# Ledger of designs, part 37: VHH binders against p46559

Target 1, 369 residues: p46559
Amino acid sequence: MTAIEKFFTEKSPDSEQVLLKVIELGIDFLGGEWKNVDKSQVNVSRVHGGQSNHMFHVTSSTSATPYLLRIHRQPPSQVFTDTVNLAIFSERGLGPKLYGFFEGGRMEEFLPSKTFDVNDVLVPENSRKIGAIFPLYHSINVPVSKSRRCVHLMREWLNGYESLGGGDYEILPTTVNYSDHPKSVSIKDLNHEIDNFEKWSTEIFEHTLVFSHNDLASTNILELNSTKELVLIDWEFGTYNWRGFDLAMHLSETAIDYRVPFPPGIKMNGDLIDNPPNIQIFCEAYVEADKKLKNRSPSDPTAEVKALIQECQFFWPLTNLFWALSAMKHSLLKFENGVDLDVQARDRLAVYFHLKPRSQKIYEELSKK
Key: E = the ipSAE of ESMFold2; O = the ipSAE of OpenDDE; V2 = 0.75 times the mean of E and O plus 0.25 times the DockQ between their complexes.

## First folded at step 10 (VHH; framework vhh_7nfr_2)

Design s4 (at its last look DockQ between E and O 0.57; V2 from the best seeds 0.00; counts 0 for: pae E 11.2 > 2)
Fold by ESMFold2, look of step 10:
Structure s4 (fold): chain B 369 residues (1-369), chain A 125 residues (1-125)
Amino acid sequence: as target 1 above (369 residues)
Amino acid sequence: QVQLQESGGGLVQPGGSLRLSCAASGFTFSDYAMSWVRQAPGEGREWVSSISGSGGSTYYADSVKGRFTIARDNVKNTLYLLMDSLKSDDTAVYYCARSYTIEYGRGTYYEFDYWGQGTQVTVSS
């Protein structure tokens, strides 16, 4: 633990030392607007959320700009990607402003907002808004590796699962009602599935590489109170990736609720797993926004939407395999988030195998051309 | 040059106690969470316990909860595992591992990037 983490965890947020420290930070990173702020004018409130940071909302009774203070619990290397991505999107006006970072923490804009839930993302107006903002993020040239993709993280999780003593994985019992999956899978089987999808994706969709969020569940979408505009947060999975994976991840996650307050802490909506009602509206909004951003007229807008839906359908099972592998590894680590990770892993594997034949058909159809 | 060296293993009878130590060097010890991981004969590695960089938070596998105590001394750069009420199922090589607490959008995880050589704990009659 860094000196700055000890300082903020061992002292009360309303102590003189903390109040003076946050004024100092305000002066250092936000400038003279904090210069004449007195400690009696400052409020520091602890914000609950996230296990990687101690979070504080810092305000004053003056006109000085309030900020969200994040003090990292983790070693610097784990938060590096999230901080770099925040800085990049902050510069483009596509996320909270980054006011500064320092050893052990950062300061950023506090966004008064509503966090979406699974029902919010299915509202047609919201689906259109979400579809329309993806091309903006996909257009940004982010200075990170272009060769590390979702499959690399999947392999890291599977290797980690093996290192923690994992072996053959039993897919039953599940909460979903599919039976067209193996009884169990080996680590070798799962590596084969990753390799196969990587091969297919590279052969057919390499031209679709964009910087991707890779985790756009409803809880990572904020609706600003003032403007009702949407802001995407939580970029720690951000990589270059096939755009269809990014879009399919969002669509697939509409069937999944992570905030169930009783065991297993997760619910998959069987009616939505392979047929999200919003896919047409979402993909229409994406194509229209991408066209505007690039100042182009599509050759056939209906055909482009149909092709994009097909891209999403191709990547759909891969998004489930992605989270299954994460859940398998983190179940062995005794991760605590209110979700039974073995239930998630088993359900996700069942969905993966159920949907994989559609992806294979799409690959075969497109590879003939 | 990260180095982790375990010691304190040995042969003990059921119900006995052992204290494992792990000497750490080559990094700022207090900046990192630390973990104990064990490997029984013919099995894969099993997470046992973790402790935050400050020592303020401790975590245990269900199989050892109430019997094992993890601790650290950030002045001596040493991680400890006090094992009480040992059972035959605790027979394993015990590894010290440097770990991170990572938040993904679904919660908090541990990653292990450096490992010791391990120390053998044998519980037999």
Scores: ipSAE 0.000, ipTM 0.211, lowest interface PAE 11.2, mean pLDDT 83
Fold by OpenDDE, look of step 10:
Structure s4 (fold): chain B 369 residues (1-369), chain A 125 residues (1-125)
Amino acid sequence: as target 1 above (369 residues)
Amino acid sequence: QVQLQESGGGLVQPGGSLRLSCAASGFTFSDYAMSWVRQAPGEGREWVSSISGSGGSTYYADSVKGRFTIARDNVKNTLYLLMDSLKSDDTAVYYCARSYTIEYGRGTYYEFDYWGQGTQVTVSS
């Protein structure tokens, strides 16, 4: 726990110390308007919804600019990545403004908004909006490594799993009813899976590398109250990746409910996995928005949409393998708050092996062209 | 350079008590959560306990809850594990680990970035 985290977690938001501190921060990062703010004019309220950070909405009864105070709970590397991404997006008007950052925290523009849940992302119109917003972010040139981080992370997690003493992993689905998976997978088997997808993806989809969110779950989508526009947040996994991986990541998350209040704290919907209802409208919106963004001549989008759907389908199992490997590693640590990682790993592996043959077929088809 | 050094391990009888220590250096000790993780022969590593940087929050695995107590002295840069009512199943190498929280699958979990060399705890009659 950082000093600042300790400060804001041990003291009440209405304490004099907190009030004075947020005024200080306002003065330091937002300027002179906060110099005229008295502690009696300040209101600090905790914002709920994020587990990774402590968030406070800081307001005053004056003309001073209100702001969101974020106190980090994440490791420095994640904080760095997230903050850099936020800074870039801030400058480009693609997210909340970054007012400042300091050790252990940052100040952001507060955006009156609704955070999406699992039901919101299944609404067709919302899916269309989400599809339409992706090209904006995918068009950003971010000065970070252009390497495919997903492959690296998968290997790291698998190595971590092994280092923690993990061996053959038994696949026993809990929330999904798939049976077309092996009973168990070895570390060697999993490495082989990673290798194959890396090969296939590199061969077929290398030209699709874009800056990606890589974790666009419902809770990472804000709908602005004023304009109803969508803003993507939580870019801690923001790196370059295959476009289809990023899109499939979102689509695959729409099939997962994390609101289960009792163990295992997660539920996957097989129907949504096998027949995602909004994939068509999502991809149509993407293609249309992308064309507009790139000033492409109007043309029949049918073929392009079909191709994009296929691309998403290809990467769909890989997104599950990605998180399965993470869950495998972390499940061995047996510390968790929320989702049962072992259950998640097993279910995601079941999904992976269920969908993998389709991906292989897609590869085979596209490799012949 | 971050360094963690465990001590206090040994041979104890069932029902006995032991206190482990971990000396930390090379970083601001109070800024980081710390954890104990153990590994029995032929088994994977098992999380035992964690404590927040300030020491205000403590967490325990179900297997050790009520028997083990994690503590820290931020002035001495030392992490402790008080182990009471030891059982044969507690036999393992105990590691001290610098810890931090991550978000995954919409949950919060500990991750570990530095480890000590470990200290052997053997519970045997």
Scores: ipSAE 0.042, ipTM 0.366, lowest interface PAE 4.6, mean pLDDT 90
ESMFold2 (binder alone), look of step 10: mean pLDDT 84; pTM 0.843

Design s5 (at its last look DockQ between E and O 0.01; V2 from the best seeds 0.00; counts 0 for: pae E 4.6 > 2, placed apart)
Fold by ESMFold2, look of step 10:
Structure s5 (fold): chain B 369 residues (1-369), chain A 125 residues (1-125)
Amino acid sequence: as target 1 above (369 residues)
Amino acid sequence: QVQLQESGGGLVQPGGSLRLSCAASGFTFSSYAMSWVRQAPGEGREWVSSISGEGGSTYYADSVKGRFTIARDNVKNTLYLLMDSLKSDDTAVYYCAREYTIEYGRGTYYTFDYWGQGTQVTVSS
């Protein structure tokens, strides 16, 4: 644990030390009215939950600019990536303003907004808006490696899991109602799963490469109070990637509710795991918005939507494997993020193996072309 | 519209007791967790105690645990703080505050969206 993480996790937000520190940060990075703020005028609210950061909402009774303080739980390389991604979207007006960046943390704009939940996402009007906004973000040229994909982060997590003493992983018990999965998996087995999907994806979907969010659960979608426009937040897992993974991640996360009490802090809706009601309207909105954004010639919209749905279905199990591997590693690190990471890993592995045959069939069909 | 009004403050000698009350109106009182928060002159605001909407769960800052008792009466729409074994460090303005949960991304945080005007508690020899 870094010194700054220890400082903010071991002290009360209303302690003199924390109040003085957040005033210091306000002066250093924002200036202005922060120079005149006294500790009696400051409020610091700890944000509970989340999986990647300790977060604090810092306000004052003055005109000093309020800010969101993020203290990273992640290793230095992930912290750098998250901040670079935020800065890129902040500069384009597509995310919170970045106020400051320092070792182990950052300061950013707090957006007065409604955070979507899984029910909000399934409202048809909202699903259309989400489908329509994705192509805008996918069109951004981000100056980072195009060869680093989701599978490389998955390998890093699996290697980390092994380095921390992890071995064969027991998939049972689960909270989902599936039995068409192995009882346990080895690290060798999981490496083979990653390798297979990378090969399949590269062979048939390389033309779909875009900068992807890779973590668009409902809770990473803000609807601004002022304009009702959507803003995507928390780009810490952003990479260039096959767009179908990004879209499938959003769709598969509609089955997952992170707002349940810990333990376990996560609930999977079995009825939605492979059949979200919004996939048609979401994909229609994506195809329409992408065509408009790129001014491309008309094509068969029904065929394009059908192909995009198939693309999402291909990547669907990989999104579950992605989070299973993250959860396996972070369970051994004893991260406290409000989610029972072994429950998440076991359920997602079960879902992965349940859905993998569909992806294999799609690969076989498309590889004949 | 929402109104919170504290009463029961005053001057007390060390070791003494006080009972603070907060009359609530303009909202469905039983639907909200409620808190007491105090502020000494020139200091930050310090959370003191919280109680769930139904009254089943109570929480206390370490500085007051065992000495203070929070309670609520959802029929009278009134929040209470029973303060025993008072110390000079307890001198502050005590505010009744309505808890409000904000969801921001994957996180939730508790803040206070309405405050009373406060009641002064002074513990002096």
Scores: ipSAE 0.315, ipTM 0.704, lowest interface PAE 3.9, mean pLDDT 88
Fold by OpenDDE, look of step 11:
Structure s5 (fold): chain B 369 residues (1-369), chain A 125 residues (1-125)
Amino acid sequence: as target 1 above (369 residues)
Amino acid sequence: QVQLQESGGGLVQPGGSLRLSCAASGFTFSSYAMSWVRQAPGEGREWVSSISGEGGSTYYADSVKGRFTIARDNVKNTLYLLMDSLKSDDTAVYYCAREYTIEYGRGTYYTFDYWGQGTQVTVSS
C-alpha cells in the first residue's frame, strides 16, 4: 500500500485531513479557483464502482472545477500504461480529461454517467454505438510498444501460475454446458495453445494490428448523462493487438455477468457465447464508422462486414483463453470482492476449447487465400 | 533495501507448536500487509496467512484455519506465525512475504513483491 493509498483509505472522506489534501491537490494541478476554497466548502465522496481503484469525487460549493481522484491499485506497469493512454486520450478529447497525475494516483475529469451493465451492452443500439466508437480508438497512434501484448500477458500469467505451484488444470465447467474439452490441461498444453494462436494470428491478421482496449467489458463503458454518448474507460490493458481480438473481447464479454450476487459470482450465457445477437450490427457499425473516418468511398460493406465477423469469430476463443490464464494465476492468490476465479477459469477454458475448432477452420480457410 | 528474514523454524513432533518470526527492514512495515507462504517438497507455493498493515484483519488458508495465528508487531517490524497442532502436511519452507495489491479492473488481487529466504519447518514423529 502506498502512502497516499493509506492516507485516503484510513481516513474518512470528511476528515479535515482529507479535505485539506484534496484542496492541496486541486491547487497543485488545477490551480486558480482552488486557492480560495475552504475546507468547509469541499465535499469528498467515495465512488463505489465495485472492483475498481479507490475513487473519490471531489466537489466544492464554489466555482472550482470538481474532479475525480483516483488512487491506483494497479501494478506500476499498468499505471504507466494507463496514464499514458489517458493522457493521449485527454488531449484528443477521447474520454475524461486528465488534470494531473502523481505517485500513486491521478486527477481526472468527473463525467456524470451511467456505467453499463450486462443488459445495456446487449441493447442493439448500444452495440451499434460501441461498434462505431472502436475505429476512433483503433486509429490512434500511441507511442507504446506495438508488440502484441495479449500474447505476452498470456505467457506471463501462465508462467506466474506455474511459479505459484500450479499444475495440471482440471476443466470442470460450472456455468456453461460444454463437454468437448479435455478433462485437464497441462502447462505445456496451454503454452501450445498460445503458440498456435500466435502463429495463426501472425500469419493471417498481422496487418490488423491496432491500438486496442483489450478489456471492454460492460463496466468499462460509460454513458454520459448529458449527451448519452459512450465513453470507454479503464485502459490499463490498452496496447496494440489484433483488431479482431479487441472486438472479440468486447463481444465475448457481453455474454458474461460478473455481478451475480451469489457464489460463484459469475454467470456465462451459453446462448450468447455461441452467437451473440448483435455481432452483425456491431460489425456493420464498425465498418461504416471506419470508412467515414478514413474518408473511404461509400461501397457495399457486405463483404467487409462478413470478413470482420469472421475475424471476431477467429479471436473469440483466444479472449477466453486470455482471461482463463489470468484467472488461473490469480486464483492461487488472495482475492477480494471478486468472482470465483476457478469457476471463471474453468468455464472460459471450456468455452475456449469449444470454439477453438472454428478458429482453426477459419485459419485454414484464410491461409489458402 | 527491503529485507525480510524468517526464523523460528525447526523440527517438531506432530501436535507440537512453533512460532515463526520475520524481521522486516527497509520499508514502512505498518504500511504493508504481510503474508506467510509455504512450499512443501515437490509442491508449489501455498498461501498460508495474511495480516493487514495495522493488524486489524487476518486471513487464513482453510488448511491452517484454527491452528495457525498470524500476528505482527509494528514497533519491532516483526511478523509472526504461531503454529499449533502441527501436522506432517505442514512440513514446508515457510516464507515471509510483503503483499501488494494489484487490480485488473475486474478484481483486487494480493500478490507479493518481496520474499524472505524462508525457514524450514519439519513435522515428523
Scores: ipSAE 0.134, ipTM 0.538, lowest interface PAE 1.8, mean pLDDT 90
ESMFold2 (binder alone), look of step 10: mean pLDDT 85; pTM 0.842
OpenDDE, look of step 10: ipSAE 0.037; ipTM 0.438
ESMFold2, look of step 11: ipSAE 0.124; ipTM 0.576
ESMFold2 (binder alone), look of step 11: mean pLDDT 85; pTM 0.843

Design s6 (at its last look DockQ between E and O 0.07; V2 from the best seeds 0.00; counts 0 for: pae O 12.1 > 2, placed apart)
Fold by OpenDDE, look of step 10:
Structure s6 (fold): chain B 369 residues (1-369), chain A 125 residues (1-125)
Amino acid sequence: as target 1 above (369 residues)
Amino acid sequence: QVQLQESGGGLVQPGGSLRLSCAASGFTFSDYAMSWVRQAPGEGREWVSSISGEGGSTYYADSVKGRFTIARDNVKNTLYLLMDSLKSDDTAVYYCARSYTIEYGSGTYYTFDYWGQGTQVTVSS
């Protein structure tokens, strides 16, 4: 835990120390408008429902610009990526403004909005809206490496797992009822899985490379109060990837309930995994929005939608493998919050092996064309 | 103003028992999960136990499972930790914390937005 994280987590938001600190930050990054703000004029409110960071809405009764204070909990590498991406989007008007960043945190524009939850993303109209917003973000040219970070991260996490003393991993699902998985997987086995999907994806879907969010869970979607437009946040995994991977990542998350406030803190719905209810409307919206964005001639979208659904289906298990490997590594580090990451890893692996045959079939089919 | 105040800490012999209390005020107590977190000298924070707002669900770290019991009285706005079969390794400052959940990558984690000042528990022969 960083010093600043400790500071903001141990002290109440209404404590004098916190009030003075946020004034200091205001002065440092927003300038003179905060210079004359008294602590009695400041209000610091914890923002709930957001992602992995500690977030505070800082306001005053003065003309000083309010801001969102974000104290990071992520590893430095993720913080770096998220901050860089936010800075780019900020400059382009595609997200909240970045007011400043410092070690362990940042200040950004507060956007009055509703953060989506697991129920919100299952609403068909919301799924349509989400599908329609993706092309905009996928069209962004970001001056970062065009390498597929997902593959790199998977290998890195697996190597990390091994380095931490991890060995054969038993797959014992907790929240899903799949049985078509191996009892155990070795590091070698998992490497082989990564290799195969890399191969398949490269051969079939290389042309679909786009800048991707790669972590679009419900909590990373804001609906602006004023316009009802959607804004995607938390770009800590933002990098170039296969389009289908990014889309499948979101869709796969819709099958997961994170409303469990206690360990294991996750529940997967097999029915939603096997039969996602909104995949059609989501993909239709994507295709339509993409055509409009690119000024493509009107055409029957049926074939394209079908193809996109297939693409999402192909990448669906890979998204689970991705997070499974993450969870495997991090479970060995035993986080302070007591969450059982092994449960998550095992469930994700069960889902992966359950869906993998479909992906393989898709590869085989598309390889023949 | 949200306030949490721990009490009940002290010096105990190995194998002994202790009951910690946390008095909560400034919020609707039953609407929030509550947790105990401890920190030994030179060590990081360690989650100990959590209880749901209504008290229907309890969770424990493996290190304390079977020995510690978390409870709450929503009428009295008080959180409890019953510690039995105490060990030297249980020596730490114990904090009461108001709890909520956040997303972190692939996982959902509970975290804390308010802390008490802590109470010292020392287990020594």
Scores: ipSAE 0.006, ipTM 0.222, lowest interface PAE 12.1, mean pLDDT 89
Fold by ESMFold2, look of step 10:
Structure s6 (fold): chain B 369 residues (1-369), chain A 125 residues (1-125)
Amino acid sequence: as target 1 above (369 residues)
Amino acid sequence: QVQLQESGGGLVQPGGSLRLSCAASGFTFSDYAMSWVRQAPGEGREWVSSISGEGGSTYYADSVKGRFTIARDNVKNTLYLLMDSLKSDDTAVYYCARSYTIEYGSGTYYTFDYWGQGTQVTVSS
């Protein structure tokens, strides 16, 4: 643990030492009014529930600019990717302003906003707005590797699971009621699934590579209080990937309720898994916004929308396998996030195998063309 | 007018117990999270514990986990702090505070808009 992480972890946010430290940071990176702020005028509130960072909302009773302080818990190598993503979106006006960064942390704009929940993302007009904003983010050229995809992280998690002593994984019991999955899967089976999906995706959808969020759950969507515009946050999984994975990830998250009491802290809605209610509206908004952004004349939008829906359906099971592998590894690490990770892994594996035949059919149809 | 009134403080020996109460009026008590915050002599205010409006979720500072219990009675509009195994470091003025949640992304935190007058807890040999 870094010295600055120990400082913010071992001391209360209300302590004199923390109050003086956040004033120092304000002076160093924001200047101006922070030079005249007394510790009695400062409020520091720790944001609970964060997994990757210790987060603090720093305000004052003065005109000094408030800020969000992030103290990293992640390895130094991952800080590089996160910092690049933040800087690029900040410069383009597509996310919070970056006020500064330093060893072990950063300061950024706090956006007065409403954070979406699972009910918000099911409202048809909100689905339209979300679908319409994706092409803007997908159009950004981010100077990172285009060959590192989410399947690489899946392999890292599976290797980590094995290294921690994991073996064959029993899928039952589940809270979803599918019967078309194996009772257990081996590490060899799971590597085979990753390899096949990567092969299929590369053969059919390589032309759809875009810089992707890869984790657009409702809590990563802010609606600005002032304008009602949406802002996507928390790009820690940001990488180039097939756009259909990014879109399917968002749609898949609408089937998941994290508001249930722990244990298990998670509930999957089978009706939404098989019949996502807003996929048509979402994909229509994406196609329309993408055409407008690229200044293209209208083509057959019905055909383009149907093709995009097919892309989402193809990638849908892969998004569930992605989080299943994460849950399997982090369960062995005893990671605590308010969710029973074995319940999540078992349910997501069941969903993966249930939906995989549709993806294989799509691959077979498109590979004939 | 929102009013919060603490009581139950006093002098106690190390290892002893106390129960603090906070009577709330002027608002719909069950609609709000409630918190205890303390201030030792010459120090800043330290968050101690919080409880959700319905009472189902409780949160504690590391310094008091396992020793303190927060509770509420939504019929009597009263917040409680049951303090066991008291230490000299627990000496402080204890404030009852009305709280609300600020959500930002996947994280949440409590902030405080109304405070009581405080009740003194002194732990000495």
Scores: ipSAE 0.054, ipTM 0.496, lowest interface PAE 6.2, mean pLDDT 85
ESMFold2 (binder alone), look of step 10: mean pLDDT 83; pTM 0.823

